# Ledger of designs, part 1: VH-VL binders against Mucin-19 (Muc19)

Scores and structures below are computed, not measured.

Target 1, 175 residues: Mucin-19 (Muc19), of Mus musculus (Mouse) (q6pze0r851to1025)
Amino acid sequence: STCHVYGEGHFRTFDGESYSFDGLCQYTFLEDYCGQENGTFRILIESVPCCENGLTCSRKVIVTFQDQNIILQDGKVTAVQTAESTDCRERSANLYSIHTVGLYLIVKLLNGIILIWDKYTKVSVILDPSWQNKVCGLCGNNNGDLKDDFTTRHSSVAAGALEFANSWKTSQECS
Below, numbering starts at 1 at the first letter of every chain, in headers, positions and changes, except where a header shows other numbers; antibody chains are not in Kabat numbers.
ipSAE, averaged over its two directions, is called F for ESMFold2-Fast, E for ESMFold2 and O for OpenDDE. V2 adds 0.75 times the mean of E and O to 0.25 times the DockQ between the complexes of E and O.
[cut] marks letters that were taken out.
Atom coordinates printed by the task and the answers are left out, and those that the model quotes come from them; centres of patches stay.

## First folded at step 4 (VH-VL)

Design a1 (from d7 with heavy chain I103F L104W; framework fv_denrakibart)
Fold by ESMFold2-Fast, scan of step 4:
Parts: structure tokens; C-alpha cells; sequence
Structure a1 (fold): chain C 175 residues (1-175), chain A 121 residues (1-121), chain B 113 residues (1-113)
């Protein structure tokens, strides 16, 4: 199943719901924490506006997986160890791989998640079938039922896209 | 310092329209939700609804959905509560209050002084 | 909807004595993800708007005297005034902000004995 966002916040969830939300804060695009402490990854997104128009010119993506942060920003990827290794910044050979296919940057995580970025506004996530019913965030819960695609971080079903999306803000300090 | 200032008391007849205001100052108005709370004479507090002034998104208590309209004008840091047709049962003190914390949840850290609305023939 | 029930409805306490107010929610307001109780306490003096005293069930708002404390978790909560002062005569309300609609208890009136 596939979820994507592009342009001025046009989203399509794993279960096929489409909605628009053009927020400027950082939001949880996808995670497996879903109200529990035992999660293993998070994918966060931020819209980066154009200085002149205020339109979304690109999206910054942050992937936290194991003890690493993978940051997709300004057309490039950087990976940072969050564990206390005294080594230089290095990529784990077994945790993820990065490929460039045409205009796209592809990050494949060991856990069966594929992240695709066009280096601008479009971000897509492909989940293998083992992630059915185990995720949450702006991409929905990947359970095959559109009725609960607007599940908030408090496990309630939102009446609209704005309420749903705002429930997935990562910082209470952001307006 | 944070302050919410509400419009003055109103005396109205049933069937009349009314719009009361709540002006915020001393903080970034567009970064906090504003809630409205009703208190009928001698009774407790009832949450009516809430608005995010940055984009005017509103949520209502089911008991008040369709009975009132909540709106905001961020250019003048003011939120509004409006009735199209008042009833005697709308007689109450109305408070606005600022919500601290995230979209889904929040407590009210600063309150306006209240607007008394009296509806009688 | 989450129903909030306070007890007692009214309480008369002598100056300097302890006042205890209880608040019960019809379902848990403890959120497992952040381990916080979404429960606040407000004080309303005659002719005044409510004033926030306690949030997250036990965190005292800045400027609120130490004699006020909140405790409890899940569905059962308590507001304690350790040594009642004359200025504490008021109606006290608990409020849940775990789910919409936000709901308040019916209030507990605290008076001097």
C-alpha cells in the first residue's frame, strides 16, 4: 500500500482517502508508536515555503529508525547517528539503503518501508504487507477501512481533515 | 502580559441576533485556540466550542452545534460568539478562554472577564 | 461524552483546616502514549471568571499557592487545600480535556465554617 503528499498539501492515505492540508509545522507522516512506547520508527514532514509566494516549494523529511536520523532536505540526504558512537557520521550498511532513480531519491529501510522523494514537494511511502494495521499518522492506519482513516493521535476519528492533521503536530510550540 | 477582554453586557429580546467579542493581547493570537464557555445563572460551566484563529477552524460541543457560530478575525486579534435568533434560555454569562497545549487537548489558562447576556421580553 | 461528577456539592471548612474535593470521570482520562491525566481544576470566586489552579491532574499553575494540590489518576481525582484561607471561598470545578466535548464537573462550593 502507498501513501503520498505533494504540492500544497495534497494527501492520499494507504486506504485511499484523499484530503488537503497545508500546514507549516512539523507533522507525523507515519509512525508505529501509535500511542505506545514500543515503536520502532517515525517519518516526519515539514512544508518549506517559497520566500516570494508563500507556496510550498519543498518538503523536509526526517526519518528516525533504530538509533539514526535520516534527513531529506534541500535536495540531499544526511544521516546522523543518535547513539553515542565516537565514529564519524556513517550509514549503517544493514539499516537502510539509498538509491537515485531519475529525479527520485529512494530510501529503503530494513523494516520493509520504502520512502520516495522527488527532492521537492512529493513524498511517497510504500509499506510491505507486514505493516497492515500497525501504523498511524497523516498516512492513515493502513487497515483497509476508509471509515477510520482520520484517526487522531488520541485514537478518536476526526470529522474533518484539518482536525485530523493538526492532531499529528509534533510540537505544541508551533502555530 | 496575556489578557482577554470581552465586550460589555447585552440585554436583548427573543428573536434578536447578537454577536459578542473577545479580544486577545499580550501573546501571538493565531497560535492559541480560543474556547467559549457558558454559565447559566446559578449553574456550572458548559463548554460550547473552540476556534483556532490562524485559519478559523472551529469545533463545537454537540449541544451547541447549530445554535451558535464561533468566528475570529486574526487581523484584530478578536474571537466572536454569535446567535442568529436569541431565546430566553440563552440568558447566561459567556466566557472566552485561551487553550494551552495541542489541537486535540488543552486546558484554559487565561479567561476573559465574561459577557452577561440577558434575553427577556 | 465523558461525564464529570464532583463530591461533595458543598463543603464548610474552618480557617486553617484541610479541604478535600473529589472528581470522578465516567471513563479514564489517562493517555497511555504520554502517561498524562487530562484533568484540570479551576477556582471561581463570586462575580469573577474561573481561574486555572491545576493542570495535568497535579501540576500547579504559576502563581497558585502551595496549599493547593491535585492528585489522582485515571478516573478518580482530588483537589486538596491544605490550610483554608478566607480568600479560598469559591466554587471549584474539575474539567477533562481528554476528549471532545470538554466537560466540567458540577462544581463544589467551599465556604468558611
Amino acid sequence: as target 1 above (175 residues)
Amino acid sequence: EVQLVQSGAEVKKPGESLKISCKGSGYSFTNYWIGWVRQMPGKGLEWMGIIYPGDSYTRYSPSFQGQVTISADKSISTAYLQWSSLKASDTAMYYCARQEYDFWTGYFDYWGQGTLVTVSS
Amino acid sequence: DIVMTQSPDSLAVSLGERATINCKSSQSVLYSSDNKNYLAWYQQKPGQPPKLLIYWASTRESGVPDRFSGSGSGTDFTLTISSLQAEDVAVYYCQQYYDSPYTFGQGTKVEIK
Scores: ipSAE 0.006, ipTM 0.476, lowest interface PAE 16.4, mean pLDDT 82

Design a10 (from d7 with heavy chain Q99L; framework fv_denrakibart)
Fold by ESMFold2-Fast, scan of step 4:
Structure a10 (fold): chain C 175 residues (1-175), chain A 121 residues (1-121), chain B 113 residues (1-113)
Amino acid sequence: as target 1 above (175 residues)
Amino acid sequence: EVQLVQSGAEVKKPGESLKISCKGSGYSFTNYWIGWVRQMPGKGLEWMGIIYPGDSYTRYSPSFQGQVTISADKSISTAYLQWSSLKASDTAMYYCARLEYDILTGYFDYWGQGTLVTVSS
Amino acid sequence: DIVMTQSPDSLAVSLGERATINCKSSQSVLYSSDNKNYLAWYQQKPGQPPKLLIYWASTRESGVPDRFSGSGSGTDFTLTISSLQAEDVAVYYCQQYYDSPYTFGQGTKVEIK
């Protein structure tokens, strides 16, 4: 199960639904909170526009996982601690690994999520089967059924892609 | 059934170019990575690189980066391994194999019969 | 790079007896989040290409006889042939697919005693 976004907001969900949404704000690409407070990760995306024509020049990715913010932007990865840790062993734990393969930058999280970024507009996320029906966001719910891939943040099924995608907008100020 | 059929044995001189092939059948060729593995005479297996035929995206082992070129032609379900200038040390059996799992990692579930390449003066 | 080391280099076992091949990785190939070991075993008979026997350290490939089994976790793995048959004479290779580059052990040759 793989989900993609590329170019001017061309999406393909885990369950195989395709749609287009060219938002300029920050959106939840994938998370396991899904309206609950007991989630463990979030992957957020935002388009970085070109000054001259307003087209998407690149896509910024933010991964929040175990008190870490892993930020993919400007062709590089930056990891920032979201909460102070007093445990030296905890700090030395390998919570993720980063690889570069040709054009791609790959982040493998210990929770079985693989994130692939071409350092430009293409972002892909691969989930192992254990994440079936446990996720939500712009990538869909990974339940093997296309009927409810447009499940909004409010747990309703959207009539179309625009309504669906807008429901996953975060509260961050739009760039 | 799934099959990978490789081109026949080659005998070449140092400095010559060579391109060998691996044709897949019995499955959706564009949906699986194809890897290349070298086996020197009497030695073990060495992974050289892989290609995703759907978009021709390649990844190479650091030991083979710049030494060979891997390519594919999805219209005829064929992957290729190419040398611009062969060396005697390239004498080996070359296997192609299909990768099962996903885009980033996997194990090799089906193997071609191998292409023996002999490079000598 | 993850280095795969097999032991022994060669093994002679009588027909019907147990053969045990060991494989050690220089770093763990166990992914804690999915609890999977990214390790495979291949069999190569003389004059033939390799054939997949085991993947995910212990899952037997379809069509592989029950006498072949894989075990282990993290850095130490074992391939067991419970009752060696004449057709099992081959070189056996372990392979990690946890990280790139993919690496193989040097191989263990199994022969009849």
Scores: ipSAE 0.006, ipTM 0.493, lowest interface PAE 12.2, mean pLDDT 82

Design a12 (from d7 with heavy chain Q99R I103F; framework fv_denrakibart)
Fold by ESMFold2-Fast, scan of step 4:
Structure a12 (fold): chain C 175 residues (1-175), chain A 121 residues (1-121), chain B 113 residues (1-113)
Amino acid sequence: as target 1 above (175 residues)
Amino acid sequence: EVQLVQSGAEVKKPGESLKISCKGSGYSFTNYWIGWVRQMPGKGLEWMGIIYPGDSYTRYSPSFQGQVTISADKSISTAYLQWSSLKASDTAMYYCARREYDFLTGYFDYWGQGTLVTVSS
Amino acid sequence: DIVMTQSPDSLAVSLGERATINCKSSQSVLYSSDNKNYLAWYQQKPGQPPKLLIYWASTRESGVPDRFSGSGSGTDFTLTISSLQAEDVAVYYCQQYYDSPYTFGQGTKVEIK
């Protein structure tokens, strides 16, 4: 199943629901924590302003997986350790792979999640069937039921896209 | 022109069932949400819930969850509000109102004329 | 849920004079990402359904006279009628749509003095 965001915040969830939300903060696009402390990954998105000092409209993507931050920004990928590391020779090098296919950057995580970025505004995530009912965020809960696609961070069904999207904001300080 | 036309006034006894209607015209019925709002005599407005007629997806105010059922029949552009067993405290004016499909747009732009429901023994 | 409180409960204003109605939310209805206030104002005349006047705190609905204006941000909002007309006698309600459930103020009754 596939989830997309593109342009001025046009979303299509894994269960096929479409909505629009053009937020300027950082939001949880997809994660498996879903209110628990022992999740394994997070995918965060941020919109970059259009036509400011010659800047192109784009989205910044941050993937947190196995003590790594994988940052997709300015047409390139940068990986950094999220846990403290001092002169350590042991690395998590095989937890993901990066491919370039035409204009797209593709990040494949060991857990079967595929992230596709066009280096601009479009971000897509592909899940294998084993992730059904195990995820949450702006992409929805991937349970095959459109009625609860707008499940908030607090496990309630939102009455509107704003309530839904605001529940997935990563910081209350962004206002 | 956009219109929401509601069914006529009802006088009922406690324990009776009731289903009132709201018919939309002058716009694409399946592309807008229909909300229901209660106004008790001499009181203000209370949002009860909302339905998207395109797929009959419903969301209720917590105060009205389990108290009423909201439904819609898109083939006749009509939304419904239903009680299985009326109480005297259900005596009120009930309005249906239209809301833009975009979930961010939570205000109601067109309203029905209202259906007065009186429940007394 | 978000509680909406209006003041005053009622006011009497002479024809042609300014009427001011206040609305306070128990928490901010300003969404910083789009810089919009998720607040609407409705007019309800005796025996009639509510009519939308203003949305996004300050945007006037099509067909609403320009003597009606909305202002404010965050938690404090004002509806102003710059020159009260006889047909403006009504109860006015604010509504937040920032969060579910949608909630309305208790209403402010505007009468001619």
Scores: ipSAE 0.006, ipTM 0.505, lowest interface PAE 12.8, mean pLDDT 82

Design a2 (from d7 with heavy chain I103F; framework fv_denrakibart)
Fold by ESMFold2-Fast, scan of step 4:
Structure a2 (fold): chain C 175 residues (1-175), chain A 121 residues (1-121), chain B 113 residues (1-113)
Amino acid sequence: as target 1 above (175 residues)
Amino acid sequence: EVQLVQSGAEVKKPGESLKISCKGSGYSFTNYWIGWVRQMPGKGLEWMGIIYPGDSYTRYSPSFQGQVTISADKSISTAYLQWSSLKASDTAMYYCARQEYDFLTGYFDYWGQGTLVTVSS
Amino acid sequence: DIVMTQSPDSLAVSLGERATINCKSSQSVLYSSDNKNYLAWYQQKPGQPPKLLIYWASTRESGVPDRFSGSGSGTDFTLTISSLQAEDVAVYYCQQYYDSPYTFGQGTKVEIK
């Protein structure tokens, strides 16, 4: 399955729902925590404005995976270790691969998740079949059922896109 | 049975436009990447680019970026390769090929029969 | 770009004899995280499209005869045909899919001696 966002917040979920949301806060694009403490990854996105009128000119992507943050920003990838361990740092380079093709940057995570970034506004995630029914966030829950694609952080089904997307905000301090 | 069927041979003059096709059948078209490979007469294989039909995401070889356009119409399970202005140096056999559903694995498991494009004055 | 170089350019082998084709990459195509070599081999018979023989350097594609085998790791790879048959007359290509752009070797033509 594939999910993507591009431009001024045009989203298409894994189950095929389309919606628009142009918030400027940090949001959970995809994760497997889904209200539990036993998750293994998070993919966070935030819009980066380029103009005084607030138009989105790029997106920053943060991937948290096995005690490290992988940051996609300003056309490049930066990996930072979240745990204090030299041994873990030595292994971190083996947890993902990066390929660049002209305008595109592709990050493949060892857990079967492929992230594609055009270095600007388009972010796409491809999941292998093992992730069916195991994820949540702005990309939907990947369960093959369109009726519950607006599942909020609180496990309720939102009436509209604004309520849905705002539930995936990572901070209450952001408007 | 998986099958990729390409459009027939073309004979064109320099400066003309052309669009050739590759139709997939026997599998879920939107779940596999389609690549295009050029083979000039008597020469080897050159990868041109790929497209994921599910969302039309494309990747091009730097040598072909801006020289051709790759597109797909998932409603009819067909991928396309297009030139706005052909050159004599575009004379070649063009193959489409299916890639497994793994973005970083670029091996091709099924190939079309090829479309011969001849560009001469 | 990763450059793929095959040797020899052409090879004449008697029926029933072993054919060995080499492929060298300008940089390693072994990915340390999954310990896989991102290398494939294709067979192209006259007038036909290429056909996949081997992927991941040594995994034989379904339906490909046992006489075809792939070996090697990192930068040096080999395709072996243990007992050449008349139907094996073709040009053989290696391909790396470790990095974009994907690149092919120049091809090795296998003929009957």
Scores: ipSAE 0.005, ipTM 0.489, lowest interface PAE 13.4, mean pLDDT 82

Design a3 (from d7 with heavy chain I103W; framework fv_denrakibart)
Fold by ESMFold2-Fast, scan of step 4:
Structure a3 (fold): chain C 175 residues (1-175), chain A 121 residues (1-121), chain B 113 residues (1-113)
Amino acid sequence: as target 1 above (175 residues)
Amino acid sequence: EVQLVQSGAEVKKPGESLKISCKGSGYSFTNYWIGWVRQMPGKGLEWMGIIYPGDSYTRYSPSFQGQVTISADKSISTAYLQWSSLKASDTAMYYCARQEYDWLTGYFDYWGQGTLVTVSS
Amino acid sequence: DIVMTQSPDSLAVSLGERATINCKSSQSVLYSSDNKNYLAWYQQKPGQPPKLLIYWASTRESGVPDRFSGSGSGTDFTLTISSLQAEDVAVYYCQQYYDSPYTFGQGTKVEIK
């Protein structure tokens, strides 16, 4: 399944719902926490305006996976180590790979999630079928049912896109 | 039969504006990218940028960012290349060309006949 | 930006003889995950637009005669015309689509002796 956002906040969810939302805050694009503390990843997005009229020039993407933050910004990738386990018995592996192909920068996570960024406004995520009904965020819940694609952070179904998208803000201090 | 038909030759003076067109037919116009390629007299090919007509999403070569505007009108299956202020150095043949929407396929399978733009004072 | 360099700039080949055109990229255009080379070849006849001949370095476009073949991997690519015909007089361009901006070689002019 594929979810994407591009331009001035044009979204298409994994289950095929389309909507528009052009917020300036940071939002959860996709995660597997979904109200629990034992999730394994988050993909966050933020529109970067280029003019006083709020026109979106690019999108910043932050991927939190294991103990790393992978930041896609200004056409560049920066990996930042977060708090790390010092247990030497824990398996160490390459957590992700990064490739540039055509118009796109591709991040493949060890968990099978593929993130595609055109270094501009378009962000896409490809999930294999094993992620069915295990994710949430602006991309929807990937459960094959369009009726509940506007599932909010609080597990309710929003009446519209604005309420839905605002529930996925990462900070309530942002308007 | 897939065809891309471009507008006719233009003769302009420096500082004038210009908008040239590329009309697609024989395929679903919104399912393919349209790219623009410049060829200066006696020179090779330069990729300028690309547009997805389904949503007017554009990407530019850094060398052409801010120098031209690429747009499309999907209701008439037409893409456009526009200059707000022409320079003598814009004298060239301009081609439009079709690219599959698949994000990995950056080659151009069908090309327009070209629009010759001459800018002189 | 990836720089594409072709050699020779021009060559003259007798009818029925083999023509070979080389293209070098300043960095690899081989994508390890799909093992494909992101390289295309175009033919441009005088007064005409370019025409796609080869994509993925070696895949012939539909309708292109089998005397045209592409080979190579990574940074070194070759377009071969096994038996040159009169209609093959043209300028040939390689193009990488591995990274943006897409870039073309400077072109190789093929003429009949």
Scores: ipSAE 0.007, ipTM 0.515, lowest interface PAE 11.1, mean pLDDT 83

Design a4 (from d7 with heavy chain I103Y; framework fv_denrakibart)
Fold by ESMFold2-Fast, scan of step 4:
Parts: structure tokens; C-alpha cells; sequence
Structure a4 (fold): chain C 175 residues (1-175), chain A 121 residues (1-121), chain B 113 residues (1-113)
């Protein structure tokens, strides 16, 4: 199952729902916290404008997994280890891998999540089958049912895309 | 009815620690941001920082970063503002205020009654 | 930081007369993509916390009397009280929420003449 966003906020969820949302801030693209503290990862997105018209030129992607932040920005990847990690090199080698394939930068996480970035506006996530019914965010809940793809951060089903997408805004201040 | 209730007035000496509280009721505490605003005697309003209680994410005004710690305990619907070592210049009225969780809001719709902090020798 | 400047610092108006308070931002708080002004107005009475009056420059908060109105766009904003009542004696603050840190004007004190 695959979810993606591209251009001026064109989304397609894992269960096949399509919608448009051109937000100004940082949003939770995908996570497994889903209102709980027992989560293991987050994928956050931000639209980066390039023109005075506010057109999206690229997307910044932040992956929080284990004690690491993996930042995809300006065509580059930066991984930051938490200050407390004791075996940084061994941990990093086992937690994720980064590859460049054609136009794309690919981040494969040990937890079965594949993140694909075209270094511009398109961000795609492919989930291992073990993640069925365990995720939430702008990508939907990956449960195979279109009816609840608009599940908000507050575990309700939104009537429309705007209400749904706004519920996944993070606490980061808007640029 | 939405309500923010702050802890009572404090009189402290320089160098002492202090933690004041702001308890939300009448709404889903984790669905709204809590901001802290300082008002020094006879002066205007200064935004200090903000916290989203659902995941404890905080943002500080550059003027207050490193001077105070903002935290929240969602199990008791309470946000906190804390000093490790008070200074006489911290004497002020401190307000907590609620910000709606909508990606473009940044105004405060409900305010606590304020906590007066007096720091003197 | 966006600097908010109010004028006048204090204003004395007779009961029933119009009070006008100005607020200027050092840069535009109008966002072109949503065409909204990220500007709010608050009222603070002596011994009380601030109370939200206006948000998005001109939208009146629920429960606020219609004699209060906000106008303006970009860098120049106005709060108008069409017919001053005794209970309107207060300090009024504008606030921008376009960019961090959020900043307030210095306040305008409204008194009865």
C-alpha cells in the first residue's frame, strides 16, 4: 500500500482516497502514535514556497525513528542522533538505509517503512503489510476501508478534507 | 464552560525555584495549545511560549528561551511554567491562555485569571 | 521580530462618542495564500486578564458587543468603538500571529473625558 503527496498538496491515501490540501505549516504525514504515547515513529511534512504567489517548490520531510531525526531538505538528507546514544554507529547501521535510485532518494526504515522523495514536492510512503490498521495521519489509517480515511488526530471521522487535514497540523510554528 | 484556573500568588526570594500551574476544564485539554504571557507591573503583554499538551511540544520566544521551562501533564489537564532560579526581574503577572488547534490560529480565546509572582529580598 | 506600534498611547472620549485606536506592524501580516490578516485585538480592564475582542483583523469574537469593530489590512489596522460605554474603559492591545515570536502592541488606554 502506498500513500503520496505532490505539487500543491495533492494527496492519495493508502486506501485510495484522493484530496487536495495546501497547508502553510508542518503536518503529520504518517505516524503510529495515533493519540497515544506508545508510538515508534513519525513522518512530518512541510511545504516550502519558492515564489511570492506561495506556490510549493519543494517539501521538507522529517522522520523521527528511535532516537534519530532524519531530515530531507534542499535535495539532501541529514540524520541527527540524540545526544544520549551510546553505540551510534552500530545503531545507525541497523535502523535505516539511504539510497539514490534514478530521480529519487529512498529511506528504508528497519520497521518496514519505505520513504521515497523526488527531492522536490513528491513524497511517497510504502508500508510493510504488518502496518495494517496501526497508522494515522494525512495518509489515512491503512485499514482497507475508504469510509474512515479522514480519521482526525482526535479519533473522529471528518466530513471533509479541510477538517481532516487541519487536525494533523503539528505544534511547530508556521514559516 | 471553558475555564483556565491558575495557581495562587507567590512571594519568593532571588535564587529560589518556582513552578506555577494552569488547569484547563470544560474542553478537551489535548486539543488546544496553552500559551504563557508575562505582564510586568505597569507594562504591556509579552508572549513567552506555547505548548501542545497532546505531545508536550514546546516553542519559546527567544527572549525567554533558557529562562523558563514550559511543561504539561495531560492526565490532570494542567500546564506549568517553571523557574530554576528566580530573579527580581521576574516580578510580574503571568497569564496562561488557550489557542485553538487550527493550523492558522495564533490568537488566545480564553485566559486564566493570572498568577502574580513577586521576587524580592 | 514583527514590531507592533499603537497610537495613541492614551485616548479620552466622552460617553456615547466614537473611539478609534490604530495599530501598525513593521511588516505585512496579510498572508497572500489565504488572504487573511493575522491580527487580533484584546481588551484588558484593571485587575482582569485580557479578553479577546477581534481576530482575523475584523471577525468579532462571540459575545462581544457589535459596537466593537476591526478594520484594516497589511500593516495598518484600526479598532473602533462606535459609542463608548462606561464599561469600555480599559487598555486595548493588538497582537500579530503571522510570525514567531507573537508580538503585542504597547497598548492604548481608553478613558472617559
Amino acid sequence: as target 1 above (175 residues)
Amino acid sequence: EVQLVQSGAEVKKPGESLKISCKGSGYSFTNYWIGWVRQMPGKGLEWMGIIYPGDSYTRYSPSFQGQVTISADKSISTAYLQWSSLKASDTAMYYCARQEYDYLTGYFDYWGQGTLVTVSS
Amino acid sequence: DIVMTQSPDSLAVSLGERATINCKSSQSVLYSSDNKNYLAWYQQKPGQPPKLLIYWASTRESGVPDRFSGSGSGTDFTLTISSLQAEDVAVYYCQQYYDSPYTFGQGTKVEIK
Scores: ipSAE 0.005, ipTM 0.470, lowest interface PAE 16.1, mean pLDDT 82

Design a5 (from d7 with heavy chain L104F; framework fv_denrakibart)
Fold by ESMFold2-Fast, scan of step 4:
Structure a5 (fold): chain C 175 residues (1-175), chain A 121 residues (1-121), chain B 113 residues (1-113)
Amino acid sequence: as target 1 above (175 residues)
Amino acid sequence: EVQLVQSGAEVKKPGESLKISCKGSGYSFTNYWIGWVRQMPGKGLEWMGIIYPGDSYTRYSPSFQGQVTISADKSISTAYLQWSSLKASDTAMYYCARQEYDIFTGYFDYWGQGTLVTVSS
Amino acid sequence: DIVMTQSPDSLAVSLGERATINCKSSQSVLYSSDNKNYLAWYQQKPGQPPKLLIYWASTRESGVPDRFSGSGSGTDFTLTISSLQAEDVAVYYCQQYYDSPYTFGQGTKVEIK
């Protein structure tokens, strides 16, 4: 299953719902926490305004997985260890792979998630079938049912896209 | 049924402007990319660029960047290819073609009938 | 840019006989992570637009007769027409979509002998 965001906040969820939301804050694109403490990853997105026009010129993507932040920004990937102290024998070998195909930068995570970035505004995520009914965020819940694609952070179904998307802000101070 | 219908043949003089169209029907126009492909008389196919009509996001082949403008109007399911000043070397058949909004496709599944552009003095 | 080279430039084949068209890329179009070849084949009949025949090197587009088949991997690809029919007279193009800009081969013209 595949979810996309591109341009001025145009989204297509895993279950096929399309909506538009052009927020300037940081939002949870996809995660498996979903109100629990036992999650394993988060994918966050942030629109970068274009010069003086206010249009979205790029999206910054942050992937948190296995004590590591993988940051997609300014056409490149950086990986930063999040643990405070680490033994030198601990390593991230084979944790993820990064490839370029056509105009896309592809990050494949060991957990079966494939993230695709065009180095500008388009971000896509492809899930292994094992992730059915285990995710939440702006991409929807990947359960095959359009009726609950607007499931908020609080596990309610929003009446519209604005309410839905605003529930996935990572900070209440941003508007 | 999916169909792409292009505007009719054009005969122009060097220096004139031109805008040709490609109208999609039988599918969700905003869910697919539209590409433009040039075929010079007796020659092969050249990819010019693509547009995603939902937000008018465009990508051009380096050979065509700055030479043409690709645009779209999703309210009427129509994509456009435009020249500000035509040259005799622009004489060609121009095709529009559909590509699914998917990172794995760069092939074109449906094609318009083509628009013949002739530029002569 | 990835350069696509087809051979032969033209061939004449008798009705009912096999036609074979080759396509070579200047670099591999096989993506190791998904094990797919980013290659398509198109048919263009005189006075008509191109029509998709094959994608992912060997997958037939819906509605394309089974006499058309694609094979190959990496840099060397083949389009085969197992039993040429009169309606198959056309120019055939390979296309890579592994890297931007997308590029086409120069075309192979298939005619009846």
Scores: ipSAE 0.006, ipTM 0.524, lowest interface PAE 11.0, mean pLDDT 83

Design a6 (from d7 with heavy chain L104W; framework fv_denrakibart)
Fold by ESMFold2-Fast, scan of step 4:
Structure a6 (fold): chain C 175 residues (1-175), chain A 121 residues (1-121), chain B 113 residues (1-113)
Amino acid sequence: as target 1 above (175 residues)
Amino acid sequence: EVQLVQSGAEVKKPGESLKISCKGSGYSFTNYWIGWVRQMPGKGLEWMGIIYPGDSYTRYSPSFQGQVTISADKSISTAYLQWSSLKASDTAMYYCARQEYDIWTGYFDYWGQGTLVTVSS
Amino acid sequence: DIVMTQSPDSLAVSLGERATINCKSSQSVLYSSDNKNYLAWYQQKPGQPPKLLIYWASTRESGVPDRFSGSGSGTDFTLTISSLQAEDVAVYYCQQYYDSPYTFGQGTKVEIK
């Protein structure tokens, strides 16, 4: 199943819901924490505006996986350690692979998640079938039921897109 | 029967404020987007923006951002288009039109009859 | 912004003859993930609001006569009226909804010859 965002915040969730939201904060695009401590990853997005007219010029994507941040920005991938570790400099485990195909940058995570970025505004996530009903965020919950695709950070069902999207802000400091 | 009924024609002077309305009936008002489209005399169609009445989320065309305000009152199934200070260049026919919930289906299936706004000194 | 350009600006066609209107987008409005063209066609008669004819480039709206058909993909689209009727005199507009802002073509006026 696939989730997309492109342009001025055009979203299509894994279960087929569509909505628009062009917020200026950082938002949880997809995660498996869903209010619990035992999550394994987060994918965060930020719109990068054009100075002249305020339109979205690109999207920055941050993947947090095993205390590592993988940052998609300015047409490239940068990986940095988030948590302090005495062994971090000698770490050789490859948590992801990167492929460039035409205009697209593809990041395959060890956990079976594929992230596709056109190096501009379009971000797509393809889930392994094993992730059914295990995720949440702006991409929805991937349970095959459109009725609860607007599931908020607090596990309630939002009445509309604005309430839904704003519940997935990563910081209350924004707006 | 789905209907969008707009307020009547307006004649205004530059600098005056104005708020025109679009009332939906025959469907669940809060489950569809309402868009506003401008048509200047003898010219084509220009999309101004849309609102989702269920939560009042709005999205504007960049050329209309800051020029107008789109709002809705779901208790009376009515959307609004508002100017704080009209210009002669705002003289046009203004249409409201319905778009289904899915924003990716950005075509307009039902249209209001239009509100003619004339701004002259 | 995606710019929509129609041709011709005006078209005179005899009753019962075929009318063809072209619409070109400045960039593709075909979305690769769903293989859909985000393009609609509208008819506007004098003194009336626009009326939806076609959406997704080729899907005819309910109640629209089958003499109206849409075709094309990517950047080049056509609206065809197979046998022009008197009631078809109108201005026709294409619209893209692939990206914001939604944009319309300048319109093609169809008249009887």
Scores: ipSAE 0.005, ipTM 0.488, lowest interface PAE 13.8, mean pLDDT 82

